# Miniprotein binders against q96jn8r1131to1294, part 125

Target 1, 164 residues: q96jn8r1131to1294
Amino acid sequence: TLEFLENHGKNILLSNGNRTATRVASYNQGIVVINQPLVPQLLVQVRIDFLNRQWTSSLVLGVITCAPERLNFPASACALKRAAWLLRGRGVFHNGLKICEKFGPNLDTCPEGTILGLRLDSSGGLHLHVNGVDQGVAVPDVPQPCHALVDLYGQCEQVTIVNP
Below, E stands for the ipSAE of ESMFold2; O stands for the ipSAE of OpenDDE; V2 stands for 0.75 times the mean of E and O plus 0.25 times the DockQ between their complexes.

## First folded at step 10 (miniprotein)

Design Xk (at its last look DockQ between E and O 0.81; V2 from the best seeds 0.75)
Fold by OpenDDE base, look of step 10:
Structure Xk (fold): chain B 164 residues (1-164), chain A 83 residues (1-83)
Amino acid sequence: as target 1 above (164 residues)
Amino acid sequence: SKEDLAKKLIELYKKALELVEKGASEEEIRKLLEEVVKIAEELGDLYLIDYAKMALEEFERGDLDDLRYYIKLALMYAEELLE
């Protein structure tokens, strides 16, 4: 069963059998990691449950290739120094560096109810899914094993892992 | 304006890096980084706030490499905001 790991950002409260993550304070410290590593053709999806328009920006979605159980989470995912491939807004980032300017829809403007998915293809390409629609390869070759990461940042206050 | 604040922030970061490389006093560098935090907060950009606070934290713990890293991130981000 897909769940969020107990090791998470300090402002996160897990519920619903660790399938729901809620950021209960501030705008940051909201990183969560899904327990099972991504394997080819496994689609991992989260639904944006609640947005708080008090804040700007929104969730960051991506993968990490370091051991998630012992990871010391920074205030935001984009501050991760290594082993991170992230989708923020329309950009794709690798260890803080933008590797793609425009990819898929703007994550900062996804409304509540949006379902975001990550999937590795057989070639190691990381795909973004939005409401079930494959947006294409965001990262062409991701090292394995890797784990899906969600940063409940800014507006995004709650997400839930959902089945495809 | 927000643009002015962003430019000021960039200026201060570059100054901070310069001072670090010159081996300037910790107090002087700290003051710059603290000012960056204030400017970031005034600007209201969450990522800039985070980078600023993290930069300051790394400086205070003596990790200049990580300091440089977060300043780099902040600079890149701020410059993008000005585009």
Scores: ipSAE 0.854, ipTM 0.936, lowest interface PAE 0.5, mean pLDDT 96
Fold by ESMFold2, look of step 10:
Structure Xk (fold): chain B 164 residues (1-164), chain A 83 residues (1-83)
Amino acid sequence: as target 1 above (164 residues)
Amino acid sequence: SKEDLAKKLIELYKKALELVEKGASEEEIRKLLEEVVKIAEELGDLYLIDYAKMALEEFERGDLDDLRYYIKLALMYAEELLE
């Protein structure tokens, strides 16, 4: 089944059979990675369980194309300079640089209970789903293999992997 | 005001890049980057804080390429906040 990898950010506590990640300190060190690479037709979904609205920014979603088991995670996903495609706020970022100004909803304003999903299409396009609704292609051709990543950043203190 | 602080932060980053290009003293550059961290913390914006701390860390490591990289990201983000 889908689980968060045991290799994760230093402020993360895994629970619920490694399907729930909680950031237990600070605003960062909250990167988690799904234990299986994305393949066509695999929809990885997480529910936002708990937000602390006193922070200015919220979770980041994306993919990494390097092997996650050996990765020394930076404090924040914004420091991933290589092998990363990230959705932050309304923007899409590749290796730290914004490549799309507006895609989908503003992730910084998604409330508790929002279900966010990532999947690859048959052409390697990365799709975002929000509450079951496909937002379209965020990134047209992501190198494979890649793994879904969530940074429990800022406001986001807990997420849970949910079934489609 | 928050707008004034953000403008000051942008000004200091640009000055730091100028000082790096002309080979100014490490002490002068460090003082600017430390002030950027203080301003970012006063603004309370998490990305500004992360970029500022990463820039200072890379400067302390002597990695000028990564220093420029994080300053570039910080400037882009800070200018978007003012728009």
Scores: ipSAE 0.621, ipTM 0.829, lowest interface PAE 1.4, mean pLDDT 91
ESMFold2 (binder alone), look of step 10: mean pLDDT 85; pTM 0.814

Design Xl (at its last fold request DockQ between E and O 0.89; V2 from the best seeds 0.83)
Fold by OpenDDE base, fold request of step 11:
Structure Xl (fold): chain B 164 residues (1-164), chain A 83 residues (1-83)
Amino acid sequence: as target 1 above (164 residues)
Amino acid sequence: SKEDLAKKLIELFKKALELIEKGASEEEIRKLLEEIVKIAEELGDLYLIDYAKLALEEFERGDLDDLRYYIKLALMYAEELLE
């Protein structure tokens, strides 16, 4: 069963059997990690449930390759300086540094109801899915094991893990 | 304007790096970083705020390498805002 880990950002409240994450304060401290590591061909998906328009920017989606249970989460994903590959806006970031400027749709403009997915292919390439459509390889050759990470940042106030 | 604030932040971040390389006093660097945080908050850009706060935190921790790192990220981000 896919769930968010109990180790999460300070402003996160988990519900719905730990499948729903809600940021209940401020614009940050909203990092969550999915319990099961990504394995090839497993599609993990989250749905954007609520956007809070008082803030700018939106969720960050990606993977970490360190042990998530022991991770002391920073206030935002942008602070992750190791073992992190993240999708932010249209950019792809590795340990904070942008490695691709224009990939897929702009996550900052995805409306409520958008379903975002991550999947590893057989070659270790990390794919982004948007509403069931494969956007291609965002990050080639991601180290394994890795865990899907969601930063409920800015506008993004709630997400829910959904089945394919 | 927001554009002016962003340009100012870029200037100040570069100044911070310069002060670090010149071995300026900790107090001078601290005050500059705190000013940067305030200006970032005035601008209202969330990531610039976060980068600025991270920079200040690393400075207070005594990790100049990570301080430089987050200043670098802030600069890259701010420059993109002006494109």
Scores: ipSAE 0.814, ipTM 0.923, lowest interface PAE 0.6, mean pLDDT 96
Fold by ESMFold2, look of step 10:
Structure Xl (fold): chain B 164 residues (1-164), chain A 83 residues (1-83)
Amino acid sequence: as target 1 above (164 residues)
Amino acid sequence: SKEDLAKKLIELFKKALELIEKGASEEEIRKLLEEIVKIAEELGDLYLIDYAKLALEEFERGDLDDLRYYIKLALMYAEELLE
């Protein structure tokens, strides 16, 4: 069963059998990680439940390749300088550096109800799904094992893991 | 205005890189970084706030490489906001 790990950002409250994450303070300290590594054929999906449009930016979605159980998360995903591939705004970032100017939708404008998915293909390519539609390969060669990560940043105050 | 604050931050980011390159005093650099944080908070853009605070934190740790790294990321981001 897919759940968010108990090791998470300091402003996160887990509920719904650890399938729902809520940021209960500020705009950051909202990093959560899925409890199982991605393997081919596993589709991890989260629904954006609540947004607060007073903030300028929204959630970050991606993967990390270091072991997440005891990792000391930074306040914000933009400070992940190692072992991270992140979808942020319109772009793709590797270890804090932009490697693609535009891939998929602008995450800063995705409305409540949007379902975002991550999946590895058999070649190690990381696919983004948006409302059930495969957007293609965001990152062609992700090392395994890796875990899906969501930063409930800025506007994004709650996400829930949903079944495919 | 938010556009005026962003233009001011771009000028200050460039000034910070110049001061670091020429080996200006820690007091002068710290004062500039603290001003940058205040202006980023006034503008209200979360990534500018985060990059500014990270730059100041790395400066206080004595990590000049990461200080430059975050200032450069902030500068590039600020320029994209104005385009």
Scores: ipSAE 0.806, ipTM 0.907, lowest interface PAE 0.7, mean pLDDT 93
ESMFold2 (binder alone), look of step 10: mean pLDDT 87; pTM 0.852
OpenDDE base, look of step 10: ipSAE 0.787; ipTM 0.910
ESMFold2, fold request of step 11: ipSAE 0.777, 0.757, 0.797; ipTM 0.896, 0.887, 0.907
ESMFold2 (binder alone), fold request of step 11: mean pLDDT 88, 88, 87; pTM 0.855, 0.854, 0.852
OpenDDE base, fold request of step 11: ipSAE 0.808, 0.808; ipTM 0.921, 0.921

Design Xm (at its last look DockQ between E and O 0.94; V2 from the best seeds 0.76)
Fold by ESMFold2, look of step 10:
Structure Xm (fold): chain B 164 residues (1-164), chain A 83 residues (1-83)
Amino acid sequence: as target 1 above (164 residues)
Amino acid sequence: SKEDLAKKLIELYKKALELVEKGASEEEIRKLLEEVVKIAEELGSLYLIDYAKLALEEFERGDLDDLRYYIKLALMYAEELLE
């Protein structure tokens, strides 16, 4: 069963059998990772449960290629300097640097109830799904193994892993 | 204004890179980085706040390469805000 790892940001409380992550303080220290690496045909989905619109930025989605069980996460995903590909706002970032100006919808504007998905295609391309709709290849060749990551940043205070 | 604050941050970030390159005193660099954090917090942009705090943290660690890295990320983001 897909669950969030116990190794997570310091402001995260896990609940619902480790399928729900809540940021209980501040705007950051909210990184969570899915407990299984992505493989072709595995669709990892999270639902945005709660947003606090007092912040101007929202969640980040992506993958890391480091083993996450013992990794010391930074306070915010924007500080991931190695082995990270992130979907942030409208852009795609690799190790903190923007590599694509626009991909998919603006994650900062996704409302509560939005279901966001990540999967690898057979060529190692990373796909974003939004409410069941494939947005195409965000990153064409992600090294494997990689792990799905969510940063409950800014507006995003709770997400839940859902089955496809 | 928000635009004035963003322009001020860009100026301060560029000055910080200059001071690091020429090997200015640690006290001078620390004071500048603390001012960057203050202005970023006044502007209220979460990413600029994060980059400013990360830059100060790396300076306190003595990691000048990572300090430069976060200043450059902050500059890129601040310039995008003005575009």
Scores: ipSAE 0.630, ipTM 0.838, lowest interface PAE 1.2, mean pLDDT 91
Fold by OpenDDE base, look of step 10:
Structure Xm (fold): chain B 164 residues (1-164), chain A 83 residues (1-83)
Amino acid sequence: as target 1 above (164 residues)
Amino acid sequence: SKEDLAKKLIELYKKALELVEKGASEEEIRKLLEEVVKIAEELGSLYLIDYAKLALEEFERGDLDDLRYYIKLALMYAEELLE
């Protein structure tokens, strides 16, 4: 069963069998990681449950290739200096550096109810899914094993893992 | 204006880097980085705030490489805001 790991950002409260993550304070410290590593043909999806318009920006979605169980999570995904491929806004980032300017929809403007998915293809390409629609390869060759990461950042205060 | 603040932030970061390379006093560099944090907060840019705080933290820890790293990220982000 897909669920968020107990090792998470300091402002996260897990519920619903660890399938729902809620950031209960501030705008950051909201990183969560899904327990099962991504494998080809596995679609992992989260739904944006709640946006707090008090803040700007929104969730970051991506993968990490380090061991998530022992990771000391920084306050935000932008602080990950290694082993991180992230989707932020419309950009794709590797260890903080933008490697793609425009990809998919702007994550900062996705409304509540949006379902975002990650999937590895047989060639190691990381695909973004938006409301069930494959947006294409965000990262062409992701090291494995890797884990899906969600940073409940800024506006995004709650997400839930949903089945395809 | 927001644009002016962003430009100021960029200016201060570049100054900070310069001072680091020149071996300037820690206090002077710290003050610049703290001012960057304030400007970022005034801008309301969460990522600029985060980068600024990270930069300051790394500076306080004495990790100049990571300081440079986060300043680089901040500069890239700030410059994009001005595009």
Scores: ipSAE 0.769, ipTM 0.905, lowest interface PAE 0.7, mean pLDDT 95
ESMFold2 (binder alone), look of step 10: mean pLDDT 84; pTM 0.802

Design Xn (at its last look DockQ between E and O 0.90; V2 from the best seeds 0.79)
Fold by ESMFold2, look of step 10:
Parts: C-alpha cells; structure tokens; sequence
Structure Xn (fold): chain B 164 residues (1-164), chain A 83 residues (1-83)
C-alpha cells in the first residue's frame, strides 16, 4: 500500500495511516516521499486537501533517484542539487535548474481538491496526471529506481495519497 | 515599489558576483548578502527569500561555488518575475 515515508521534512505530521501529510509550521520543511519506487504503470496520486493562499508559491512534485529512507532533505525542494527532477510552477527542473519553461498546468494555481499523479511509462518517461488526465511526458528518461516526492511548500499545507 | 525592489535585488546579486570574482573583503560581501536577504523578505516572495538565505548560508560556510549557484538561480527567477 502506498504511504508517505517516515523520513520526511521536519514540519510534516503524518496521519491517516501515513497517507496524509500536513505541514504544521512555517512555509517549508515539508518534503515527503512515497514509500515505494515508481515502476512502469504504477500511478501515484495525491489530492491537494488544504491551501493557505497567503503564501506566494505552492507545492512541488517530482522524483528523486537517491534512496530516500535516510536521506537528509533540505528545507525546500529548490535546494535539491542532485538526483532530482521536479515540476514546479509552470516549469520542469533538474537539480535546481529549469530544463523546460512550460509543462502542464501552473502548479501554483491548482485549487484544493486537485488530484495530481505521477507515473513512469515503459521508456522511463515521467508523466503528470491532473484530475485523471495525462498531461504527457514531463521528463523523457528518468533513471530508475526513483521515488515520487512532494514538497508541501508555501500555499500547500496538506495532501493525501488517493487510489487511482 | 515591488518592481523597484526586485530590480535592486538583481543589481545587488550582480554586484556580489563581481566582488567575489575580484576577491573583495569578506565583510564587504557579507554586508551585501545581508542586504539581499532584507530586500527579499520585504518583497515576500518565498523563492526569493529561500535563494537569498541559501546564498548567505553558503557564503558563511566558505562555499563560493554553491554561493554562485544560488545567486544564479535567484537571478533567473527574479528576471522571470519582472517579465
């Protein structure tokens, strides 16, 4: 069963059988990782449960290729300099640098209730799903194994893993 | 205005890179980076705040490569905000 890993950002409280993550302080220290690596055709989905619109930016989605169980996460995903492929705002970032200016929706504008999904295709392409709709390939060839990551950043204070 | 503050932030970051390149004093560079943090906090944009604090932290660690890295990220982001 998919759960958020117990190794997570310092401001995260896990609940609901470790399927719900809540950022309980500040605007950062909110990185969470799914407890299983992505495999082709596994769709990992999270629902945005709660947003605090007083912050200027929102959640980040992506993958890391390092083993996550004992990794020391930075305060914010923007400081992930290695082994990270991230969807942030309108862009795709690899190790902190923007590699695609526009892909999918602007994550900073997704409302509460939005269901965001990540999966690999058979070629290692990373797909984003939004409310069940495949947005296409964000990253064409992600190294495996990789783990899905969410940074409950800024506006995003709670997400829940949901079944497809 | 917010636009004027963002332009000032960009100017200060570029000056910081120049000072690092020419080997200016640590005190001069630190004061400039502290001003960058203050301006980023006044702007209230979270990524500007994170990048500014990360840049100052790497300078305090003596890691000039990572200092330049976060300044590069901050400049790219700030230029996008003005466009």
Amino acid sequence: as target 1 above (164 residues)
Amino acid sequence: SKEDLAKKLIELYKKALELVEKGASEEEIRKLLEEVVKIAEELGDLYLVDYAKLALEEFERGDLDDLRYYIKLALMYAEELLE
Scores: ipSAE 0.721, ipTM 0.868, lowest interface PAE 1.0, mean pLDDT 91
Fold by OpenDDE base, look of step 10:
Structure Xn (fold): chain B 164 residues (1-164), chain A 83 residues (1-83)
Amino acid sequence: as target 1 above (164 residues)
Amino acid sequence: SKEDLAKKLIELYKKALELVEKGASEEEIRKLLEEVVKIAEELGDLYLVDYAKLALEEFERGDLDDLRYYIKLALMYAEELLE
């Protein structure tokens, strides 16, 4: 069963069998990691449950290749200096550096109810899915094992893991 | 204006880097980085705030490489905001 790990950002409260993550304070400290590593053809999806328009920006989605169980999470995903491939806004980032200017929809403007998915293909390409639609390869070659990471950042205050 | 604030932030970051390379006093560099945090907060961009705080933290830890790293990220981001 896909769940968020107990090791998470300090402003996160897990519920619903650890399938729902809620950021209960501030705009940051909201990183969560899904327990099972991504393997080819496994589609991992989260639904944006609640947006708080008090803040700007929104969730960051991506993968991490370091051991998530022991990771000391920074306040935000943008602080990850290694082993991180992230989708932020319309950009793709590797260890903080933008490697793609425009990819997929702008994550900062996805409304509540949007379902975002990550999937590795057989070639190690990381795909983004939006409401079930494959947006293409965001990262062409991701080291394995890797874990899906969600940063409940800014507006995004709650997400839930959903089945495909 | 927000544009002016962003430009000021960029200016201060560049100044901070210059001071680091020149071996300026820690206090002077700290003050600049703290001002950057304030400007970022005034600007209201969360990532600029985060980068600024990260830069300041790395500076306080004495990790100049990571300081440069986060300043670089901040500069790139701020410059993109001005486009």
Scores: ipSAE 0.779, ipTM 0.909, lowest interface PAE 0.6, mean pLDDT 95
ESMFold2 (binder alone), look of step 10: mean pLDDT 83; pTM 0.788

Design Xo (at its last look DockQ between E and O 0.83; V2 from the best seeds 0.00; counts 0 for: pae E 2.7 > 1.5)
Fold by OpenDDE base, look of step 10:
Structure Xo (fold): chain B 164 residues (1-164), chain A 83 residues (1-83)
Amino acid sequence: as target 1 above (164 residues)
Amino acid sequence: SKEDLAKKLIELYKKALELVEKGASEEEIRKLLEEVVKIAEELGDMYLIDYAKLALEEFERGDLDDLRYYIKLALMYAEDLLE
């Protein structure tokens, strides 16, 4: 069963069998990692449950290749200096550095109810899915094993893991 | 304006890097980085705030490489905002 790990950002409260993450304070400290590593053809999806327009920006989605169980999570995904491939806004980032300017929809403007998915293909390409639609390869070659990471940042205050 | 603040922030970051390379006093660099935090907060961009706080934190713990790293990220981000 896909769940968020108990090791998470300090402002996160897990519920619903650890399938729902809620950021209960501030705009950051909201990183969560899904327990099972991504394997080829496994589609992992989260639904944006609640947006708080008090803040700007929104969730960051990506993968991490270091051991998530022991990771000391920084306040935001932007602080991950290694082993991180992230989708932020329309950009793709590797260890904080932008490697792609425009990819997929702008994550900062995805409304509540949007379902975002990550999937590795057989070639190690990381795909973004939006409401079930494959947006293409965001990262062409991701080291394995890797875990899906969600940063409940800014407006995004709650997400839930959903089945495809 | 927010644009002016962003430009100011960029200026201060570049100054900070310069001071680091010149071996300026820790106090001077600290004050500069603290000012960056304040400007970021005034600007209200959360990522700039995060980068600024991270930069200051790395400086305080003596990791100049990571300081440079976060300044780099902040500069890139700020410049993108101005585009």
Scores: ipSAE 0.777, ipTM 0.910, lowest interface PAE 0.6, mean pLDDT 95
Fold by ESMFold2, look of step 10:
Structure Xo (fold): chain B 164 residues (1-164), chain A 83 residues (1-83)
Amino acid sequence: as target 1 above (164 residues)
Amino acid sequence: SKEDLAKKLIELYKKALELVEKGASEEEIRKLLEEVVKIAEELGDMYLIDYAKLALEEFERGDLDDLRYYIKLALMYAEDLLE
């Protein structure tokens, strides 16, 4: 079954059989990665459990193509310098650079209870799902293998892996 | 205004890159980066705050390549906000 890797951001506490990640301090150091590479048609879903409106920005979703088990994570996903494709706010970013101005909903406005999903299609396209609804292809050709990443950034203090 | 603060932030970042390139004193660069952090915190934009703190951290570690990297990301982000 899907779990968050034990290698994660410094402010993360894993619970619920490593299916729940909580950021227990500050607004950053909250990167978590799913323990299996994303394969075509595998849907990884997380539910936003707790948000703190003190912060202006919220969680980041995406993928990395380097091996995550021994990776030294930066304080936030915005600092990933290579091999990262991120959904952040309303944009899509590759290695820090915006490659799409608007895709899907604005993640900074997703409320508690929102279920966000990531999957690859057979062509390597990265899809975002929101509450079970496919938003289409965010990134058309992600190299494989890749791993799903969530940064519990800013507003987002807890997410839980949920079944499709 | 917040626009004026963002423009000051961009100016300070560009100055920081110039000072790093010409090998200015560590104290001069540090003071400038610390001012950037203060302005980013006043603006309240979390990515501006993150980039500012990352830049200062890499400067303190002596990693000038990563310092330049985060400054450039911060500039791109800040300039996008003003458009």
Scores: ipSAE 0.357, ipTM 0.668, lowest interface PAE 2.7, mean pLDDT 89
ESMFold2 (binder alone), look of step 10: mean pLDDT 85; pTM 0.807

Design Ya (at its last look DockQ between E and O 0.72; V2 from the best seeds 0.00; counts 0 for: pae E 12.8 > 1.5, pTM E .767 < .8)
Fold by ESMFold2, look of step 10:
Structure Ya (fold): chain B 164 residues (1-164), chain A 120 residues (1-120)
Amino acid sequence: as target 1 above (164 residues)
Amino acid sequence: MKVLVIIFSDDPEILKRAEEIARELAEKYGAEVRVIHTRDYSPNEAVYEAYEYDADVVIIIVTDEEKARLVYEYLKEDMPDVKVFVIVEGGEEAAKRLEEEGVDAITSPEEALEALRKYL
């Protein structure tokens, strides 16, 4: 079953059989990674459980293509300078560089209860799902293996892995 | 030396002086300077831009004390080796309030130039 990996950001507390991640301090140090690589038949979904509106930005969602078990995570996912494709706000970022100005919804406006999903298609395209609705291909050809990543950043203080 | 200037103000005098500072840093001190002007930046985006540019120094010019505080805190947490200055349009009283909270705040772009000369 899908779980958050024990290697995670410093401010994360895992609970609920490692299916719930809570940021218990500050606004950063909140990177979590799903314990299994994405494969075409796998839809990884997380629900936003808790938002703290004192912050202006919210979670980052994406994938990393390096082995996550011993990766030394930076304070925020946007500081990943290699092997990372990230969705933040309205943009798509590769290794810290914005490669698309607008894709899908603005993640900074997703309310509590929103279910965000990542899926890899047969061509290696990364799809975003929002409340069960496919938003299309965010990244056309992600190298494999890759792992889904969530950064509980800013407003986002808790997420839970949910089944489709 | 790479200097990133992020301007959250539309005051034409501040914008003009910020451009003069950027030019002086480039011409007299050989600094590489990037200037970004927008009101749309969140504190998280300021961190992203500083990382993307590989900045040694960040100068934040803001219109709001709370935004100044948040941007400074985000940058110092994620990039502790980067020197960060905050210039507030609210003048000396706003700078004093921010300094009481541990922010490197100054009252004008001209004072930022004097502070930066120590790095040269």
Scores: ipSAE 0.000, ipTM 0.233, lowest interface PAE 12.8, mean pLDDT 81
Fold by OpenDDE base, look of step 10:
Structure Ya (fold): chain B 164 residues (1-164), chain A 120 residues (1-120)
Amino acid sequence: as target 1 above (164 residues)
Amino acid sequence: MKVLVIIFSDDPEILKRAEEIARELAEKYGAEVRVIHTRDYSPNEAVYEAYEYDADVVIIIVTDEEKARLVYEYLKEDMPDVKVFVIVEGGEEAAKRLEEEGVDAITSPEEALEALRKYL
């Protein structure tokens, strides 16, 4: 079963069998990692449950290739400078540096109820799914094993892992 | 030392002052300076720029106090080791209001330079 790890950002409260993450304070410290590593053909999806319009920006999606159980999470995924590929807004980032400016829909404008997914293809390409639609390869060659990461940042206050 | 200057103003005088500050920081203090002029950056975008640049110091020049506050808060929470200075065009009163909210607000670029001299 896909769940969020107990090692998470300081402002996160897990519920629903660790399938729901809620940021209960501020706008940051909201990083969570999914327990099972991404393997080819596994689609991992989260639903945006609640947005708080008090803040700007929204969730960050991506993968990390380091051991998540021992990771000391920074306040924001943007601070991850190694072993991290992230999707923020329309940008793709590797270790904190923008490697693509325009990819897929703008994550900052996704409404509540949006289902976002990550999937590795057989060639190691990381795909973004939005409401079940494959947006294409965000990162062409991701090292394995890797784990899906969600940063409940800005407006995004709650997400839930959902089955395909 | 990396200094990021973010200008949320189209005022020519402010722009000129920002450029002067940047020049002085680079020439006199050996700082690596990046200047960003923006009209519509959100507070989070400013933070993203700071992350990407790996700034040690961020100088924010704004006319909007609310924006100043938000940017400051985001930077302090996300990047607690980064020194942040806020220059607000609203003058001393605006600075005072921001200070009451915990923002390190200054009223002039000269004050920023003076503060930085101690830090650099």
Scores: ipSAE 0.318, ipTM 0.678, lowest interface PAE 2.0, mean pLDDT 90
ESMFold2 (binder alone), look of step 10: mean pLDDT 90; pTM 0.925

